# VH-VL binders against Acid phosphatase 1 (APS1): the designs that were tried, part 35

Target 1, 240 residues: Acid phosphatase 1 (APS1), of Solanum lycopersicum (Tomato) (Lycopersicon esculentum) (p27061)
Amino acid sequence: TENLNSHVFPRPLIIEYPEKQLRDELKCTTWRFVVETNNLSPWKTIPEECADYVKEYMVGPGYKMEIDRVSDEAGEYAKSVDLGDDGRDVWIFDVDETLLSNLPYYSDHRYGLEVFDDVEFDKWVENGTAPALGSSLKLYQEVLKLGFKVFLLTGRSERHRSVTVENLMNAGFHDWHKLILRGSDDHGKTATTYKSERRNAMVEEGFRIVGNSGDQWSDLLGSSMSYRSFKLPNPMYYIL
Short names: E, the ipSAE of ESMFold2; O, the ipSAE of OpenDDE; V2, 0.75 times the mean of E and O plus 0.25 times the DockQ between their complexes.

## First folded at step 25 (VH-VL; framework fv_cixutumumab)

Design a3 (from z5 with heavy chain W54Y, light chain K90R; at its last read DockQ between E and O 0.71; V2 from the best seeds 0.78)
Fold by ESMFold2, fold request of step 27:
Formats: C-alpha cells, sequence, structure tokens
Structure a3 (fold): chain C 240 residues (1-240), chain A 122 residues (1-122), chain B 108 residues (1-108)
C-alpha cells in the first residue's frame, strides 16, 4: 500500500513505499551498480531475484539511455583529440554488446539467468542477424569521419570471420581498418590476456590506442590500455 | 610539420645549473611525450628522462634522478630540462625529441631538436 | 636494467647489403627503433615496429627481429648512408629508454 510521509520530504509530493518493496528494488539497482563498477567475483548468471529487473532495464529505456550517454561522451572526447598526421591513431571497438546486440538471443535465455551455452550461442552467431546498437553505430561513424583508424577487437573465433563480417556490414558498419578475432594461438587465454596481447602488438607497431569502447572490463583493462576507455553497460553476462 | 626549436648554446661553470628549452610547433604537444637525450663528445646517445605535458608528470632515468628537473608549459608548447650541480662530464649536446605517443620506450622518437651544446668549464 | 648491445663499426661496399644488429633481453617484448645520425646532425628515425619506415626513408632500409636480436638492413648501400646507427627500446622493468652504443657504418 502506498504511504504519504511528510517527515521525510517536505517540499515535493512524495509517495513512501512499503519498506520491503523499497529494499527489494534497491537490491537489484545496487547489484547492477556493483556489476558495472567491476566489484563482483567472476559470475555465471544474474541473481534470480533480479531477473525481472534486468529484463525491464534491458528492454525499457534504461539500457538505451545509458548506452546513449556513454556513446555521447566518447564522441565528445573523440572530437577533442588532435590527430597525428601518420594515420596511427586508433579507436578500438569490441563487437558483442558494443556494436552488435545479442539481446534477441538473451531475451530467449532469460536475460542472463541461464548458464551460458556456447553451442547455442554459436548457432545464434552463425545466423549473422544481430542488430546494431544504434548509438554505437553513430559513434563508429563519427570516429571514422574524424580520421581515426578503427580496429574491431573481438573474442569471437577466426572460424566466424565470414559471418561476423556479413553481420557487421548488414548492420551498417563499413570501412573498419582491422577485424581481429581469436586465432588458434589464443586458445585457453582469458579475454583480458587475449585483448591485452593484441593491444601490445598494436602499440609495438606504432599505433596509438586513443579510445577503446567495450562492454566488459576485460575489453578495457590489462596492458597497453587506451588513453581513454568507455565502458558500455551490460549486466547480462561477465567475461573474465 | 612538427618542429622542435631548442635554446642556444651555453657555457657554464662547475657547480651551476643549466636550463634548456624545447618549443614544439606544427604538431602535437600535450598528449605526446617529450624526451631529453644527451650526447657527450665522441660518445653515444643517453636518455635522461621526459615528460607528458598533458599529465605534467616527468619520468627520469635512474642515473639522473635528483639532478634533472623536466617541466612543460602547455600554453607555450615548451618543455624544459634543468640539470644541476654541473661538472665537466656534463659537457654534451642535449637533444629534445618527441615521442610518437605516451610510452617513452615503446614509441619511436619521430622528431628531434637540433641540439643545445652545453660546455662546463672553469 | 636492460642493456642494448651493438657492434661499434661495420663496413659495406657501395651497392652491397649490410646488416646492423642490436641485442638485448627486452627486444623479445619491445621492438627496437632505429635512428640514423650523420656528423653534426640530430638523429632521425629510420625504422620502427617490425619493419615500418617513416615517410621519406628509402625502401633500401628494412628491419627484422628474431629472439633478443633486432636488425637493420640496408640493401644497395649508398654513400649517403654512411652514418652512426642507434637502436633504442624500453627497459624490461620500467617505461624508461635504453639506447644501444651505436654502430658506425662506413660505405667503401
Amino acid sequence: as target 1 above (240 residues)
Amino acid sequence: EVQLVQSGAEVKKPGSSVKVSCKASGGKFSRYAISWVRQAPGQGLEWMGGIIPYFGTANYAQKFQGRVTITADKSTSTAYMELSSLRSEDTAVYYCARVSGWYYGRYPFDYWGKGTTVTVSS
Amino acid sequence: SSELTQDPAVSVALGQTVRITCQGDSLSSYYAKWYQQKPGQAPILVIYGKNNRPSGIPDRFSGSSSGNTASLTITGAQAEDEADYYCNSRDSSDDHVVFGGGTKLTVL
């Protein structure tokens, strides 16, 4: 039952919710904050009590608004950069949950409540139908127009190169400089190690990693970190 | 085109200090590191340290820590190197060089000043 | 600390191929950068990365790496290539710069 309590908030009209309901809502919003600030041990599924919260966040305006805000900040930063004249200023994008949305797949798998099934996910990837994240496509186009080289650095396997290229192009992404996928030499590496080693190679070839957009901390942390990093929200899964 | 213009030659007495300037033009100053490298007569190149002007943070070779101060003024695009307690073995040509990024040892020094001769004599 | 070792001198006949080496433990992780210095002049960058030439450096200059050794190769050496050549790289423990001792190339 709704309650009005003027002792707490004297100016605006405030509706005080039952204590139990407030605690339940705060549990999931604080959990998402802890997820996005990288304060959890490695995990495999979202909390069962937050399944409805994650769904509402992902399909409602919250996810889109946060993607938009991060992408806008990245775009403002990119416009502030005075590029070199050697063509070696790079913006890195991850692919999954950064440029392409796997929300259609995850909506069929309870938004992260089900333990990840790599066989089923590979079937989804092989369809080549993941839609673009709209604000990320806008940022992608802006950084290309500004004169950055664009490198796509993904944990997807080299065996999926063809379908990944097809999906990216159909989703509106064109003219990237490099698409880097896991090869056989990357077998058994964490994403943090894999992505760090590929960034190390970029730096040793003289590329400056000016910006890095990714949804996982494993995209952004490690060695040869970008000058600026832009973490996109993703409470549905965690990659080490 | 990037240019690094250094201050002129100096003659100094032992025990004094010298401050060499390096003004960057035609390119990037704030985000790219500036290194200082010296070369004694007939000898090789020796890295002394550098600065990333955006951060204002200097990095010093261990040999020179405590004797070298490196600073930058972003408003004039100028880096400075000051070497104190001069002695005769500090006689050298002092170069500034732009590092093509923000890691001193991982990126190349793509542009060099012409050098500043510092002579230490009694 | 990480040292970079170069031979002090090397000679090449005009039009022939010469290789200048740089050795050090850090070179397995951090590629050498190569600089040419002519008498009375500042150094200039000639090779970075594995084999990248900055604009204006002739195609006869190339680089390679194997283990802890980096090499600068000049194919078809010209009289104007007579100079001192230095490598540099990162120290293994800190982002500090280490130069090799330099190699004086004489074109005969």
Scores: ipSAE 0.748, ipTM 0.897, lowest interface PAE 1.5, mean pLDDT 91
Fold by OpenDDE, last read:
Structure a3 (fold): chain C 240 residues (1-240), chain A 122 residues (1-122), chain B 108 residues (1-108)
Amino acid sequence: as target 1 above (240 residues)
Amino acid sequence: EVQLVQSGAEVKKPGSSVKVSCKASGGKFSRYAISWVRQAPGQGLEWMGGIIPYFGTANYAQKFQGRVTITADKSTSTAYMELSSLRSEDTAVYYCARVSGWYYGRYPFDYWGKGTTVTVSS
Amino acid sequence: SSELTQDPAVSVALGQTVRITCQGDSLSSYYAKWYQQKPGQAPILVIYGKNNRPSGIPDRFSGSSSGNTASLTITGAQAEDEADYYCNSRDSSDDHVVFGGGTKLTVL
């Protein structure tokens, strides 16, 4: 039994990172922290100096790990819930950057560095090829299996209902109780207001909003908040 | 089937207190709230307050604040309403009701007890 | 505190339609819940939400809202529908509820 002498810790190779790169990374990490914790809002585009950071985060393991961790926690919570006897316990999911990933789009638009283009994004949505976020799909299936009613509450327009449904189904999402999109009367409302109103309506209909998963604080905050909310990371854009 | 079984009728003297119990069965006590509603003879329904057993937090109507205490025992699925400093005006039927959520003002009272008659007389 | 007002009494002929109305500021933003109470009995939930009937409630009962009013409609009133009807809704907060004064429905 060779006693691996635990004392020979190889001296960490001091990788001399360029001072500027380290500084930028710290700045951007801090920026991401404050935006994800809703301590910085609103914001229009990511900082220019954080373009590379956000890209690397989104396409690297960091984003995936955080999505996985949040989803896992949500799953554990869901499992811990003793559902009511009336079938009115609800889990709400946002769609964009929650169930479906728009990374293919944002990869062509510098991951939030560019000003959001509604027209171009609509074209992407109309393509209906957004992939599923794997961890979210897993959670989605789990909450369904547990007996939750799933409500999909998205900021997408009603005009995109068909393509959204098709995209969701193709991505593996099925059996939602209701898919809610923005109607004509919802135009001009903030996402917070819009989604609050929809949640209010759900509560008035007798549903208990037990869980709520979204990538934006506007998905989660406002009136009729969920018993427990789960904020997925999204440093690319902020929706008020 | 969900049932709320309340304690029996009470006759009390002015100035005394009464404690009414409401035992829930056939449902999940922790997922819902319990409201207490009274009805004086020939009068309408009056909300007194409620409790969310899951949290143990109670809310009261302003009229009864300081005089009513609502509690719940999750282990026995029983809610209690204690009304102190009883007056003749407190003579009423007291109902417990299950609230299908944790907002008394938002969710319906979907199941009701049969009521407990409390008579306050000198 | 929010107040809900109801007509103290209404009547309807057998087989006819009657509407019981509840009025209050909260009803502009929130739905009323409706309860039926027969003499000597506990109230029973009959309508909640936009127009939801609990199991066992006949389809002749329906709910509607307009402005700061909510209405319970009985289409084709039956003798057994004679009862007191109460609305309730949000009071000063989500954690408070207020009842209307009740409406006594007589079926003629």
Scores: ipSAE 0.901, ipTM 0.959, lowest interface PAE 0.5, mean pLDDT 95
ESMFold2, look of step 25: ipSAE 0.669; ipTM 0.863
ESMFold2 (binder alone), look of step 25: mean pLDDT 92; pTM 0.949
OpenDDE, look of step 25: ipSAE 0.648; ipTM 0.866
ESMFold2, look of step 26: ipSAE 0.129; ipTM 0.668
ESMFold2 (binder alone), look of step 26: mean pLDDT 92; pTM 0.948
OpenDDE, look of step 26: ipSAE 0.556; ipTM 0.817
ESMFold2, fold request of step 27: ipSAE 0.439, 0.629; ipTM 0.774, 0.857
ESMFold2 (binder alone), fold request of step 27: mean pLDDT 92, 92, 92; pTM 0.950, 0.949, 0.951
OpenDDE, fold request of step 27: ipSAE 0.880, 0.895, 0.813; ipTM 0.953, 0.958, 0.927
ESMFold2, last read: ipSAE 0.701, 0.518, 0.672; ipTM 0.880, 0.808, 0.870
ESMFold2 (binder alone), last read: mean pLDDT 92, 93, 92; pTM 0.952, 0.952, 0.948
OpenDDE, last read: ipSAE 0.881, 0.807; ipTM 0.951, 0.923

Design a4 (from z5 with heavy chain S30T; at its last look DockQ between E and O 0.42; V2 from the best seeds 0.00; counts 0 for: pae E 3.5 > 2)
Fold by OpenDDE, look of step 25:
Structure a4 (fold): chain C 240 residues (1-240), chain A 122 residues (1-122), chain B 108 residues (1-108)
Amino acid sequence: as target 1 above (240 residues)
Amino acid sequence: EVQLVQSGAEVKKPGSSVKVSCKASGGKFTRYAISWVRQAPGQGLEWMGGIIPWFGTANYAQKFQGRVTITADKSTSTAYMELSSLRSEDTAVYYCARVSGWYYGRYPFDYWGKGTTVTVSS
Amino acid sequence: SSELTQDPAVSVALGQTVRITCQGDSLSSYYAKWYQQKPGQAPILVIYGKNNRPSGIPDRFSGSSSGNTASLTITGAQAEDEADYYCNSKDSSDDHVVFGGGTKLTVL
């Protein structure tokens, strides 16, 4: 049975009694590890002591290297797939921090240290100037070339369809099969539920979800999971 | 074009076993699943089970659990259905069908074999 | 429920529209697939998903759903449309397949 309900796992209360205070660097690398492996969830903002760490990671070589590795592996996987004869093999991409980078926005908002501001972010989105993640663009082009149908499944609102399309196109993304945004009926749903429902619909339409790339676990988990999923790093924010 | 070619008609005695083959051509055998569906004379379609050749794992309808064995040979793109302990009620046309995915209940059966008549009589 | 129910028989005059309906709990969550079967032949997929027709299926065939029901509609029935029609969907509990009992369509 497929459950459309997303479960929110409570964060356990942990009392720590360290003998010695560890360096912030070690604390933050450990923190990033556990959040990226979905061992710490949910979380609202990055730890205050990790503000500099997250910044340095996002603007430094680490983020890029990890994105590159994930994309490279995804590319190899895509090449290994023996596509069907009906054109129903699908690759799903998230948009934010997957295809488009919102780093310019978050550079002005302390890289996840600040509580998310819907209004300010909407203004950023409406500018339509988010740059492409280079490795993701490469992967995107590769999967298209291989014959996959590309679905873009984003948590953005339907009201931002036009600007999102424009931004994607300007960033170099073309020829997606379908772009899916949140409609009025999707309000209040968790990302996991919302995206699960959309994937379910795809399967019912006869599509096979072969690959799925996203920066959030909520992009990847739930119903109708991809044959193989690829988690891009994002230590700035967590979406349920 | 995708084709499913089934083995010929069978006449069996009660208590015996029958093994029907289904050879797929013109498509990607490992990309899809194979379902077996039977139809008794004058009756409707009944799903027996299926197999995902890629994994080699089969699923069976509860009614046939323990009495049916579905297998697949990837090298020959052939699926098999073996039904044991045959009884008169098993007299039917047995179809193999390609499932356009790995979920039997969620994907359509887009190609069908022509069927294999199995007659169980004393 | 792991059952799909459909009328055993329906009739339609040439050129007229007929709707064959399938009912079951699973249909509230999953789309039905529809198969056409003529005497002595294997079934043929005619509709799946919201309203998808495989290649070669005439556009007079269409699918719809409402609540726990799915319907196959033939708009402008032709003589060759006389056949048995079966709905199919996912079992409510498992990834198993359930068929309706079939509907015999007579074209008058």
Scores: ipSAE 0.573, ipTM 0.830, lowest interface PAE 1.0, mean pLDDT 93
Fold by ESMFold2, look of step 25:
Structure a4 (fold): chain C 240 residues (1-240), chain A 122 residues (1-122), chain B 108 residues (1-108)
Amino acid sequence: as target 1 above (240 residues)
Amino acid sequence: EVQLVQSGAEVKKPGSSVKVSCKASGGKFTRYAISWVRQAPGQGLEWMGGIIPWFGTANYAQKFQGRVTITADKSTSTAYMELSSLRSEDTAVYYCARVSGWYYGRYPFDYWGKGTTVTVSS
Amino acid sequence: SSELTQDPAVSVALGQTVRITCQGDSLSSYYAKWYQQKPGQAPILVIYGKNNRPSGIPDRFSGSSSGNTASLTITGAQAEDEADYYCNSKDSSDDHVVFGGGTKLTVL
């Protein structure tokens, strides 16, 4: 009597994704989605469990692919616009995380996990060495070529005008028509209020705000909004 | 050169309607709003409403709500204003004007048609 | 609904300076736009923004604002400046347009 009970039958290989790993990856991907769709506010730091995720997104291909795609869509829109005959069609760019990258600073501050440090950030800004976001530079050059006036509207302080100009020029940005920074009258305003008031002034001067590129919803929302807005990703910080 | 060419003068009886056209040339029709402004004899300018062709959205002054219809035909770059239930006090010159953006009261009316005289008389 | 108030008539001697005013609550937040209308003609835009002149408008025309008052100033008034002048702006309570009643400028 030989034992001929069941053989192990071949079965299709099922690749099981570890449940903890799947949950962690979905948690952070989902978190970034709700951040970028303006469903979280206010927040001061990224979730601790997402620190590695944010780092890999920012330094890897994900961030670049997304800013490239947003900038490409903005460029196609800009080409579709027939400009007016008075030179008053405007494209607005924010500066930080829109034209200039503060990733070198944030890489030393855990990509948004650390509570924001005004003093250290000002020292970084004062170095004037933030690199350009490449696809934003290309969009910038394209909208100038198309005949838009280009206004830079930033939450940076007027006290940093000189270093901001130097940084922008060294990063490849030339020939903007206005650079608007927070003055003393803007102290204490939310970015939404500040940016809205400056856009209101543009409209009252007869400028048509056709496009607006920014990394924060506060760059884009409020009064006198652009005809089209282009939100660049930035999961490292939130500006009210 | 931007031009707004309006349809010719009209004589109408009370209770009827009038439709005035405004053809834009030399500019970008969908980029700008078109406003309609009337002026009764010896009187000032009165905004009636306008249209933003990009959105296809018309907006009407409260006084004319329910009697005015403003439309736009993008393919012919022409805006239209139709005023119904005409009365003698609707006798006026009716102007179309290009608004240099999409906010009627915040942007200037930078180009005007020559006006269309509408006379309402029995 | 916001109203814009203008004096109905103003006179100026040839070559002198005249100011035409437009008053309304909305003008504290929104610039007035100024239009010139000669008899039998459509209005033309002469001033918008703080003090912007469309191409072809002489530099003797200027604009200013203070509080809820906008002003159109003509320095060195000429005979051809004789016209009706209207201001307009946004209705502060609605996305509508309000015109002032107009000011007839007579150049003496």
Scores: ipSAE 0.431, ipTM 0.765, lowest interface PAE 3.5, mean pLDDT 90
ESMFold2 (binder alone), look of step 25: mean pLDDT 92; pTM 0.950

Design a5 (from z2 with light chain N51D S55K; at its last look DockQ between E and O 0.36; V2 from the best seeds 0.00; counts 0 for: pae E 4.9 > 2)
Fold by ESMFold2, look of step 25:
Formats: sequence, structure tokens, C-alpha cells
Structure a5 (fold): chain C 240 residues (1-240), chain A 122 residues (1-122), chain B 108 residues (1-108)
Amino acid sequence: as target 1 above (240 residues)
Amino acid sequence: EVQLVQSGAEVKKPGSSVKVSCKASGGKFSRYAISWVRQAPGQGLEWMGGIIPYFGTANYAQKFQGRVTITADKSTSTAYMELSSLRSEDTAVYYCARVSGWDYGRYPFDYWGKGTTVTVSS
Amino acid sequence: SSELTQDPAVSVALGQTVRITCQGDSLSSYYAKWYQQKPGQAPILVIYGKDNRPKGIPDRFSGSSSGNTASLTITGAQAEDEADYYCNSRDSSGDHVVFGGGTKLTVL
């Protein structure tokens, strides 16, 4: 609150920010940039000093705006593609942090500050209540309308197939052409190896992988990469 | 319907060059690779190389490096294969084929031209 | 370098089943594609992927793979199946194509 009676002359308002606050914000925006450009790998938790930053990014408009921008670019690319008549042009989507949001789980785990607990995460998955990422649902519907085959390629285990299907359908995703989960032969593989092997099989069956949407570099890199890849932001965790 | 129409038969002298054309119709020319495959009389199929018209990039089998040039003209939907320094052993039927993707070795050759007979004789 | 090996000739009695094989190290990683060629004609694709037939290929043609071997099987062979059969695939060192030497199928 300013007391105008204490002023001799009108003055412009000068705002001076604490140096520590500015440095902390720059450290965290810089860290997020390095993570999202694949210059930190592997890592297990977000930096302790960035917990508030990551929370604000994930629950505020920043995360949504970035998801929207990537999804819009993917949609424009999809419209630009002339599909073949053989029905073998494919768009691949990851599931977690690509179609379904696990933000409710991560809000209880300090937005990535806690080391990943696969037992507790599996309990969350079994609830089957992860909400859709709205802009991803829009893109999903658009690529189906354009005539792409849609393959869902997820690191979730086959034991979660039923609840994953139920969650996807309740979240508004219908009519995918394949849903691929980790089978018993995929236990112990990195996500990069697992996803590469499944894409190799698609290419060997004559499918062209035209687009690929995912939140992790392991979704996008490796063998049999898509013609175009769309990396969605996710600073809460890293998958090898 | 996808069709690949090749240029007519040619008779050439040793040491000369031949350029075979392959005009594609009924498809999306720049979105698929084109391979060139030859077959000498009584012999099997031999991959010579190919081109991805979208990028304009060609790839050649090692046996033909330095003698073969493969090009594409997107405005006419036509691929070309030129083989230089011809020898009698180059007498063959030369096929163009569409590759159903951009990896010549992983995708099938789903449409073939009828072939162009090249005869090299003195 | 890797080579795809096929028997140069096989015979089958009319109406019987025949298997044509293609061997090579690359076939543990890449499916063979199979082509039929009749005299004086261009090859046509008959099998790709694990066991995919293009439209117009009779269902008596099928494919299989095990280890380093790919197989083309014709059940109930017809006189019109008499042809040369070629496999092809990728080598692992680059964007190259290798063909097998071809198998002449004779229907007796």
C-alpha cells in the first residue's frame, strides 16, 4: 500500500526483486530447458530447489500452453500428409503424459521430487481415473478423422490392459487400431529398447510410422523412428 | 491405380551410356522410394540403387558406385537411371519398382515397371 | 557380406504342398519379401511382413519365418504357380537391398 501524502513529487513505481528469488527462478527454468532438450539423462528426481517452480509450471498455464503448441503443430503436420490407399500410414501415441495425465498422482509425490515408486504408481494406475490431456484428445481425434491408423504404444504392463482400456475410453479415446503394452518378454528392457523393438515390428509389417507423439525421448528415439516426432513437455520424471 | 511406365528398349555400344526413364502415375510420387533392379539373361534379380524423391537423395549398390546415377524429377513424376561405361555384361532388363516406404530393404517393392531391355553390342 | 541363399530349383506335384526357403543372417532381424516372376514378365510381390498377401494373391500362398530362415509355402500348387521365386531383404550395415538367387518352381 502506497501513501501518496508522504510524497513531495509524483514518482514512477520502481520494483526491485530479491536477487535470490530471481536466481532461483532462472536456475529452474534453465534446468527445465536442459531436461527437455535431452541434455540430462538419466535422472531420478527434480532438483529440490525447483519443487515450487515445477508445481507452478504443471498446474498453471505454462504446461497447458506448451501441450497446446506441440499438439497444434502436430495437427498441422498431419493435415499436410497425403496418405496412401493401403491403410498403412500410422500415428503413434504414448499414453502416460501424452494422452492421460498422471498429475493427480504426482501432486501427491511433490511433482517429481520423490524417487519413483513403481508399486505406488501401479496402485494409481489401477484406479483407472487419469484424466485426458485435452489438446492431445483433440489431436487424437483429428488424426483418426484424417485416416491414419492410430497405435498406442505404452510402457505399461500387459497386466494393466483392462484398466488402461477402461481409463482411455472413459477419458474420451476410442477407435485406436492397436494398443501395445509391455509383455513378459519386455521385462527389464529400457523404454528406448522396448519401444524401438515394437516400432521395428511395425515397419517390418509394412507400416509407415508418419507421426509419433510422446513426452519422453525414449518414446521418439531409437530404431524405426517416425517421419516426424512431437515431444510433449514433462519435467516431472525421466524414463530411460 | 499406380503404374510405372518405362522407356523403350535400347541398343548401345560398349563404352557408351544409357538413361532409362520410369514415369509414375496414380500415386504420390515424392512420398515413396523408387528402386532400380536389373536382370541379365538367364540370371537373377540385382538391386542397383534407388532414390527418395521427397529428399532428392539416391543410394547405390557398391557394385555400381561410380557408374550409376539415379535422379528424379518431381514436376513430371519421373525417375531416371543412367549407367555409364557400358560393357557387354550390362546387357539386361532394367526394372524400376516402387518401394512402399523410404527404407529400400525393409519395405516391399509393391509396383514394378515392365522393364527396359538394354543390349550392349559391338 | 550377408547373402540370401535359395535352392536353385524345387518341384511339386500338381495339387501338393511345396515350401521354398531363403536363408541369411539378416533374416533374424528383417522379414523377407517374396516375388514371383514368370518368363518374360516383371516380378510381382506375393508375400511381405510375417504373412501378408497383397490383394489379388491367392490364399494358397503363405509365409513364415524362424531364426535365419524365411519360407514361402504354396498349398495345393497349380500349374500357373510355375515360376521363379525371389526373396529380398535389408542388410544391417545400411540402406541396401539383397536378393536371393531365385528358386525355379516346377509343377509336375
Scores: ipSAE 0.279, ipTM 0.714, lowest interface PAE 4.9, mean pLDDT 90
Fold by OpenDDE, look of step 25:
Structure a5 (fold): chain C 240 residues (1-240), chain A 122 residues (1-122), chain B 108 residues (1-108)
Amino acid sequence: as target 1 above (240 residues)
Amino acid sequence: EVQLVQSGAEVKKPGSSVKVSCKASGGKFSRYAISWVRQAPGQGLEWMGGIIPYFGTANYAQKFQGRVTITADKSTSTAYMELSSLRSEDTAVYYCARVSGWDYGRYPFDYWGKGTTVTVSS
Amino acid sequence: SSELTQDPAVSVALGQTVRITCQGDSLSSYYAKWYQQKPGQAPILVIYGKDNRPKGIPDRFSGSSSGNTASLTITGAQAEDEADYYCNSRDSSGDHVVFGGGTKLTVL
C-alpha cells in the first residue's frame, strides 16, 4: 500500500470580541456552517448553547432537505459518468450517518452534546436496528443500476461485521462489492489514515474511485480521493 | 477487445517535427488515459508523457517538457504525440499505451500499440 | 531518487524459479507494474499492484514488494518466458512515471 505521510495542521488561536450579543440561533447556524465546511476542526462536542438547535435540525426538515440535495447531486453526477469497459468503476459509501442513521441513539444522548460513549454506542450497533437514510438508499440503488461497484468503507470494527451486514440488509442495502471494517491492525489510526489506506489498496487493485459519499471529512480526504466527493451533513460529531 | 492503432513509420530530418497518432477502439476512450513511451534501439522504455482525454490535460516527463505536445480527440478516440526539434537521439520506436485509470503512476498500462518507428537522419 | 534499478540480465533453468528485482525510493510508497517485452514486440503488462495478474497472464507470474524493492517472480520458468522485463512506478517527485532499465531473462 501507499505510504502516507500524515500532516498535523495547527489549530489557530482566534480571539473574538463581539460588539453585540447574538442570538443562539445565529451563533449555532454559523457554527454549523463552519464545521460542515471543515473550517472548524477538530471539535469534540457540540456547543452547549446549540443543543436545541442541533436537535431541531436533525429531526426537522433541514437535515432531510440537505441530505436529499446532496444525494440528488450525487445521483446526477453518477449518471453523467460513462463507465469503463472493465467493471472497475467504484462508488464508496460510509455507513454511519451515510447509509444508516444513528439518530435513534443520539436522540437519547443529546445529539452530540455528550462525550461519545464507546460502550453505549457499541450496544446500539449490536442491536442492528439503525434505519436507512432514505435518500442514500435511493442513491445506492441508482449507482448499482448504473453498473458501479459499491464499496462500503466504515470505521466500525470487524467484531461488528455480522451485525452491520444484517442491519444493512434489513435496511434495504444489498449487493455491495465489498464491506470494509477496521481490523486489529487499523486500531489507533485516524479515520483519514485508515480510509486513505483502504482507498489506496483499491486503486492498486485497479479500481477507479468515481464517487465517495460520507458524513465526515475523514471519509473523503487523504490519499486516493474520489473524482468527486459528497459530504453529507453531520453536526453531531466529528471524526479525525 | 481494446486495440490501439498507431500511425506508420516516419523518417525525419533533424530540427523537424513528428506527430504520431494513436487510435483507440474497443473501449471507452474517456474513461482512461493514454501514455506515450519510447524505446531507442537496444535501449529501455522511457515515459514521455500522457493525457487524460476526459479533461484534455496532459502531463510530460521533465526531459521532454517544451518539446513534446500530447493531445487527444475524443470524437475520434485518437491521441497524438508531437515531438519537435528532432535530434538523432530521438530515433526510436514510439508506443502509445492505455492507462487503466487517470493516474499514470498508479494505474497500469494495460494495452499497448504496436509502436511507431521514427528515424531522425540527415 | 526517481530512478528504478534492475539487474541487466538474469538466467534461469527451465522449470526453475527466478526473481527479478527492482529497486528505487518510490517503491517504498508505490507498487510497481511489470511489463514483459519480447524482441520486436510491444510490452505486455504481466503484474501490477500488490500481486495482480491481468487476464491471460499465467499464474506462474507473481509480484511482491519489500521496503524500497519490488520483485517479479516466475515459478516454473518456461521457454516462452525469455524476454526483457521492465518495472515501472511513479517517481518520487510526483505525477511522473519511471521505468527500470530492464532485465533480460534467459531461460536455459
Scores: ipSAE 0.544, ipTM 0.816, lowest interface PAE 1.2, mean pLDDT 93
ESMFold2 (binder alone), look of step 25: mean pLDDT 91; pTM 0.946

